# VH-VL binders against q0aze0: the designs that were tried, part 74

Target 1, 268 residues: q0aze0
Amino acid sequence: MKIILVNNRFKENTEKKAQEIAGQLSALNVEVIIDNGLDEPYAGTVDFIMVLGGDGTMLRAARRYGQRAIPVLGVNMGTVGFLSNIEINELAEYLPLILREEYSLEARMMLEVAVFQQQSLLTRVFCLNELLLRSNSPRMLSFALEISGQKLEPYRGDGLIVSTTTGSTAYSLSAGGPIADPQLDAFIVTPVASHIINKRPLVVSPEREISLHLLEEREAIIGIDGQIKMDFGAENRVLIKRAPHPLLMVNLKAKPFFTSIDRSLQRQ

## First folded at step 23 (VH-VL)

Design SC9
Fold by OpenDDE, fold request of step 26:
Structure SC9 (fold): chain C 268 residues (1-268), chain A 122 residues (1-122), chain B 113 residues (1-113)
Amino acid sequence: as target 1 above (268 residues)
Amino acid sequence: QVQLVQSGAEVKKPGASVKVSCKGSGYTFTNYWMHWVRQAPGQGLEWIGVINPDSGGTKYNQKFKDRATMTVDKSISTAYMELSRLRSDDTAVYYCARGREHETYLGYFDLWGQGTLVTVSS
Amino acid sequence: DIVMTQSPDSLAVSLGERATINCKSSQSVLYEYDNKNYLTWYQQKPGQPPKLLIYWASYRESGVPDRFSGSGSGTDFTLTISSLQAEDVAVYHCQQYYSTPLTFGQGTKLEIK
């Protein structure tokens, strides 16, 4: 068996823990690769991915490895979030199950985000949570939203979020989007401070395509999973589709989503 | 053995064009954005533009007013930067530089070529 | 464009003494969503390309001695060498990557006093 341990290079405790776990796994004749996000993703074949940290680390791991159909386990290290399945102090208990491949998988839809410079593809990214378009100034944006070739009325506001159902509990939630069941595949299109009072979020079929571009010569930014930042101007266009492959999240421990979200909301 | 190797020094006349090459090795060429930066003698660094070696997508500094053209040949892990309509003030050392952040062109540079001196003189 | 201004243009410091270089951006390079400063420092010796020292304002690149440190946030940043060594003689550059075009400071020449 070969396992990737994904940690956060900016969190020293995750690095230390990764080294420790690597030693333990090596003692069990398991090959281990540690990925702290500094270098390019490991190109070789692996059987399992453990993410050590919080939701942010999971999002990065998903972007780096999600397209490869590898089981991904979130191991929480003291962070409140929705993407971890077990706690770090539980890893020893569940390690035998991991090694015997006795676990269930939950498929989570990802986004395929294509960013264009004029008509040329600039970059393509697969992400688990969301794409954010937002003004880089206190002024509102004017932009065009198109869904499956249907051109909506020009949008004016601070920005727009296109998220997966997994991402519904992230930035979309803060912007007033609905909480969605992660077992459901759908796009959630959430306005950010629209000029239209009570502008409602859209729930869109994963079979559709969503495109965005500015209608004015202004500077904006796009954000992906709250981690990737790019400039967005009048010469740019974004195309969002369902990723061809979902992220395969490992379920070792029962973690009811609705109970968890209720608890989390009570803390806020 | 991760490195960028650039082509040799060039001497050009005003109005001519120059094409500098940059070959990457020791890493996956298409996983990192390739930036071009120049430095005039005794001056600071100036960003020219960036290319995604995988998609071929480019973003340029508007200062160069379409004089710069960046391309890649993925088959040989080589990036190219061509600067046309050369002027005397284009005399500089030109560097290719790898962006550390592979998911965006907004980044810093962890790997540099050795530089290519381009001299423009009548 | 974001303008980067370093100070001083040149600095002479005695061996073993503290060297401080400042870098100011014309606008904030702090991104609120990830709470990161899009600022990096390079060291450049004569006839060589720049070498990465500090990234995200305060993180040292692998192999960089502990005497180098980066600090600051928003628009004001500082590179500090706690105890200057002979091999530290070089030009130092700050660079923002918050938005395009990517821009550099004018550089600071550090010499031994």
Scores: ipSAE 0.926, ipTM 0.955, lowest interface PAE 0.5, mean pLDDT 95
Fold by OpenDDE, fold request of step 26:
Structure SC9 (fold): chain C 268 residues (1-268), chain A 122 residues (1-122), chain B 113 residues (1-113)
Amino acid sequence: as target 1 above (268 residues)
Amino acid sequence: QVQLVQSGAEVKKPGASVKVSCKGSGYTFTNYWMHWVRQAPGQGLEWIGVINPDSGGTKYNQKFKDRATMTVDKSISTAYMELSRLRSDDTAVYYCARGREHETYLGYFDLWGQGTLVTVSS
Amino acid sequence: DIVMTQSPDSLAVSLGERATINCKSSQSVLYEYDNKNYLTWYQQKPGQPPKLLIYWASYRESGVPDRFSGSGSGTDFTLTISSLQAEDVAVYHCQQYYSTPLTFGQGTKLEIK
């Protein structure tokens, strides 16, 4: 068996834990690769990915490895989040199950985000949570939203979020988006401070495509999963689709989503 | 060994074009954005543009938009930067540089080529 | 374009003494969504390409001595060498990568006094 341990290069505690776990796994004749995000993703074949940290680390892992159809386990290390399945202090208990591949998988839809410069593809990114289009100034943006060829009225506001159902509990939630069952596949299109009072978010079929571009010569920002930043100008276009692959999240421990959300929200 | 190796020095006349090559090795060429930066003698660094070796997508400094052309040959892990309509003030050392943050072109550079001196003189 | 301005243009410091180089951006390079400063520092010796020293304003690249440190946020940044060594003689460059075009400071030449 070969396992990737994904940790956060900026958090020393996760690095130390990764090394410790790597040692333990090696002692059990498991080959281990540690990925702290400094280098390119490991290109070799692996059987399992263990994410040590919080939601941010999981998002990075998803972007790096999600297309490879590898089971991904979130191991929380004292952070508040929704993407971890077990706690670090529970790892020893569940490790035998992991090694025997006695776990269930939950498929989570990912976004395929294509960014164009003029008419040429600049880059394509797969992400688990969301794409954010946001003004780079205190002024509102004017941008066009097109859904499956249907051109909506021009949007005016601070920005727009296109999120997966998984991402519904992330920035979309802060912007007033709905909480979505992660077992559903859908786009959530959440306006950010629209000039239209109480402009409602849209729940869109995963079979549709979403296109965004600016209607003015202004500079904006693209944010992906709150970790990737890109410029977005009049010469750019974004095309968002359902990724051809879901993220396969490992479910070792039952976590009731709605009660967890309710508890989390009550604490805030 | 992870490295970028550039082509040799060039001497050109005004109005001519120059094409500098940059070969990457020791890493997956298509996983990192390739930037081009130049440095005139005794001056600071100037960003020319960036290319995504995987998609071929480019983003140029507006200053060079009409004169600079970046391309890649993935089969040999080589990036190219061509600068046309050369002027004397284009005399500089030209660097290829790998972007560390491979998920975006907005990044800093962790790997540099050795540089290519391009001299433009009549 | 974001203009990067370093100060001073040149600096002479005695061996073992502290060297301080400043870099100012014409606008903030702090991204509020990830709370990171899109600022990096390079060291460049004669006849060589720049070498990465500091990224995200304050993180030291692997292999870089502990005497090098980066600080600052928003528009004001500082590279500090706590105890100058002979091998630290070089030109130092700051660079922003908050937005394109990516821009550099004019460079600071550091010499031994």
Scores: ipSAE 0.927, ipTM 0.956, lowest interface PAE 0.5, mean pLDDT 95
Fold by OpenDDE, look of step 23:
Structure SC9 (fold): chain C 268 residues (1-268), chain A 122 residues (1-122), chain B 113 residues (1-113)
Amino acid sequence: as target 1 above (268 residues)
Amino acid sequence: QVQLVQSGAEVKKPGASVKVSCKGSGYTFTNYWMHWVRQAPGQGLEWIGVINPDSGGTKYNQKFKDRATMTVDKSISTAYMELSRLRSDDTAVYYCARGREHETYLGYFDLWGQGTLVTVSS
Amino acid sequence: DIVMTQSPDSLAVSLGERATINCKSSQSVLYEYDNKNYLTWYQQKPGQPPKLLIYWASYRESGVPDRFSGSGSGTDFTLTISSLQAEDVAVYHCQQYYSTPLTFGQGTKLEIK
């Protein structure tokens, strides 16, 4: 068995823990690759991915490895989040199950985000949570939203979020988007401080395509999973589709999503 | 060994074009954005532009948008930067530099070529 | 464009003493969504390309001695060498990568007093 340990490049404690776990796994004749995020993704075949840290680390891991159809386990290291399945202190307990491949998988839809410069593809990213289009100034943006060739009325506001159902509990939620069942595949299109007060979030079929571009010569930014930042101007276009492959999240421990989110909201 | 190796020094006349090459090795060439930066003698660093070696997508500094052309040959892990309509003030050492953050062109550079001196003189 | 201004242009420091180089951006390079400063520092010795020292304002690149540190946030940043060594003689550059075009400071030449 070969396992990738993904830790947080900005948190030394996760790196140390990764080394420790690597030693333990090696003692069990498991081959281990540590990904601290400073190097390119491991290109070889692996059987399992453990993410050590919080939601941010999981998002990064998803972007790096999600398209490879590898089971991904979130191991929380004392942070609050929705993407971890077990706690670090539970790892020893569940390790035998992992090694025997006795776990269930939950498929989570990812976004395929293509960013264009004029007519040329600038970059393509697969992400688990969302794409954010946001003004880079106190001024509102004017931008066009098209869904499967249907051109909506121009949007005016601070920005727009296109999220997965997984991402519904992330920034989209803060912007007033609906909470979605993570077992459901859908796009959630949430306006950010729209000029139209009653502009409602859209729930869109994963079979559709979403395109965005600015209608004016203004500077904006796009953000992906709250971690990737890019400039976005009039010369840019974004095309969003369902990723060809979902993220395969490992379920070792049952987590009641709706109870958890409800409890979390009560604390806010 | 992870490295970027650039082509040799160039001497050009005003109005001519120069094409500098940069070959990457020791890493997956298409996983990292390739930036071009120049440095005039005794001056600071100036960013020219960036290319995605996988998609071929480019983003230029507006100052060079009409004169600089970046391309890649993925088959040989080589990036190219061509600068046309050369002027005396284009005399500089030109660097290719690998962006550390492979997910965005907004990045810092963890790997540099050795530099290519381009001299423009009549 | 974001203008990066370093100060001083040149600095002479005695061996073993602290060296401080400042870098100011014309606008904030702090991204509110990830709470990171898009600022990096390079060391450049004569005849060589720049070498990465600090990224995300305060993180040392692997292999960089502990005497190097980066600090600051928003528009004001500082590179500090706690105890100057002979091999630290070089030109130091700050660079923002918050938005394009990517821009550098004018450089600071550090010499031994």
Scores: ipSAE 0.915, ipTM 0.952, lowest interface PAE 0.5, mean pLDDT 95

Design SC9
Fold by OpenDDE, look of step 25:
Structure SC9 (fold): chain C 268 residues (1-268), chain A 122 residues (1-122), chain B 113 residues (1-113)
Amino acid sequence: as target 1 above (268 residues)
Amino acid sequence: QVQLVQSGAEVKKPGASVKVSCKGSGYTFTNYWMHWVRQAPGQGLEWIGVINPDSGGTKYNQKFKDRATMTVDKSISTAYMELSRLRSDDTAVYYCARGREHETYLGYFDLWGQGTLVTVSS
Amino acid sequence: DIVMTQSPDSLAVSLGERATINCKSSQSVLYEYDNKNYLTWYQQKPGQPPKLLIYWASYRESGVPDRFSGSGSGTDFTLTISSLQAEDVAVYHCQQYYSTPLTFGQGTKLEIK
């Protein structure tokens, strides 16, 4: 077996733990690659990805490896979040199951985000939570939202979030979006401080495509999973669709989503 | 060994064009944004633009948008920067630089080419 | 465009002494969503390309000696060399990557006094 340990280079405790776990796994004749985010994603074949840290680290891991259809286990290291399945102190208990591949998988829809410069593709990113479009100034944006070719009335506000159901408990929630069942595949389109008071979030079929562009010469920013930043101007366009592959999240321990929502949200 | 190797020095007349090459090795060429930065003699660094070697997407400094053209040949892990309508003030060392951040062109540079001196003189 | 201004333009420091270089941005390069400063420092020796020293304002690149440190947030940043060594003679550049165009300071020439 070959395992990637994903940790956070900015958190020394995760680095140390990764080294420790790597040693333990090596002693069990498991090949280990440590990915702290500084280098390019490991290109070789692997059997399992273990994410050491919080939701942020999981999001990064998802963007780096999600398209490869590799089981991904979130191992929480004392943080509050929704994306970890076991705690670090439980790893020893569940390690035999991992090594025997005795676990269930939960498929989580990801976004495919394509950013265009004029008519040319600038970049494409797969992400687990959301894309954020927001103004880079105190002034509101005017932007066009298209869903499956249907042009909606122009949006005016601070911005817009297009989120997966997984991302519904992230920034979308803070912006007034609904909490969605992670087992449901859907887009959640949440306005950020819309000029229209009654502008409500949209729940959109994952079969549809979402397009965004500015209607005026304004400076904006796009954010992906709250970690990736890009400029966004009138010359740019974003196309969002369901990623061709979901993230395969490992489920070793039952974590009832709805019964834990209040607990998790109260801690944030 | 991870490195960027640029083409040799160029001497050009005003009004001419120059095309500088930058070959990456030791890493996956398409996983890193390639930036171009120049430095006039005794001056600071100036960002020209960036290209996504995978998609070919580019973003230019508006100062150079009408004169600079960045391209890539993925098959040989090589990026190119062409600057047209050269002027004397284009005399500089031109660098290719690898962006550390994979997912955005907004980044810092962890790997640099050795530089290419472009001299523009009558 | 975000203008980066370094100070001083040149600095002479005795061996073993502390060297301090400042970099100011015309607007904040702190991104509120990841709470990171999009600021980097480079060292450039004559005839060589810049070398990455500090990224995200305060994180030292691998292989960079501990005597180098970056600090600051928002618009004001500082590169500090706690004990200047002969090999530290170079031009130092700050760079923001908060927004395009990416911009650099004018550079600071550090010499031995």
Scores: ipSAE 0.911, ipTM 0.949, lowest interface PAE 0.5, mean pLDDT 94
Fold by ESMFold2, look of step 25:
Structure SC9 (fold): chain C 268 residues (1-268), chain A 122 residues (1-122), chain B 113 residues (1-113)
Amino acid sequence: as target 1 above (268 residues)
Amino acid sequence: QVQLVQSGAEVKKPGASVKVSCKGSGYTFTNYWMHWVRQAPGQGLEWIGVINPDSGGTKYNQKFKDRATMTVDKSISTAYMELSRLRSDDTAVYYCARGREHETYLGYFDLWGQGTLVTVSS
Amino acid sequence: DIVMTQSPDSLAVSLGERATINCKSSQSVLYEYDNKNYLTWYQQKPGQPPKLLIYWASYRESGVPDRFSGSGSGTDFTLTISSLQAEDVAVYHCQQYYSTPLTFGQGTKLEIK
């Protein structure tokens, strides 16, 4: 068995703990690849991904590995979030189940984000939580939203969030979007400080394609999962659709979403 | 042996073009944005642009938009930068540089080529 | 374009003493959503390409001695060498990557004595 052990070197002591766990797994004849975020993603075949840290580390793991249809386990080392399943001090208890593949999987929809420069594809990025379009100046944006070729009335405001249901508790929530059950597949489209009174959040079928572009020359930013930043201007367009594969999250311990909402959101 | 190896020095006349190559080895060429940066004698560093070796997509510093062309041959892990209508003030060392950030071109460079001196004189 | 201005253009510092190089951007390079400063420092010796020293304003690249540190936020950044060594003689550049075009400071030449 070969696993990827993902940590975040910018978080307290996760590098040391990752080495410790790698040693424990190696003693059990498990091959371990450590991904601390600075090197390129591991390209070889693996059976399992273990993420040490909070939601931010899981987001990076999802972007790097989520399209490979490999089980991903979140192991919490800090503040409770939405994407961890077990605590670090419980890992020894659950290791036998992991090795025997005695766990269930929960699928989480991801976004495929294609960014264009003029008519040419510049890059494609996968996303677990959201794409944020926002102004990079004191001026508000004027921009167009298209859903499967259907052009909505122009938006004016600070920006727009296109979120998965998993991302409904992230920036979408802060901008006034609904909390969504992460077992649903949907886009949640949430305006950011809209000056158009009747623009409400939209819940959109995952089979739709969403397109964004500016209607005036302004400096804007595209943000992905709150971690990836790109310029966005009048020469750019972004296309968003459901990614080919969901993130396959390992469920070893019951973590009921609805009863945990208040606890998980207390930092907002 | 992770490295970027550039083509050799070139001497050109004003009005000509130059094409500098940059071969990446020891890493997955298409996983990293490839940037081009130049340094005129006694001057600072100047960003020319970036190419995504996977998509072929490019962004250029506006200063060079009409004269610079970046391309990639990913089958041989090689990036190219061509600068046309050369002037004497294009005399510089031209570097290729690898962006560490995989998912965005907004990044810093953890790997640099050795540089290619291009001299433009009549 | 974000203009990066370094100060001083050159300085001389005695062996074992502290060297301080400043870099100022014409606009903030702090991204509020990741709380990171999009600023990097390079060391460049004659005839060589720049070498990565500090990224995200304050994180040392692997293999960079502990005497190098970066600090600052927003528009004002500092590279500090706590105890200058002979091998630290070089030109130092800051670079922003908050937006394109990516831009560099003009460089600071550091000399002993």
Scores: ipSAE 0.878, ipTM 0.928, lowest interface PAE 0.6, mean pLDDT 92

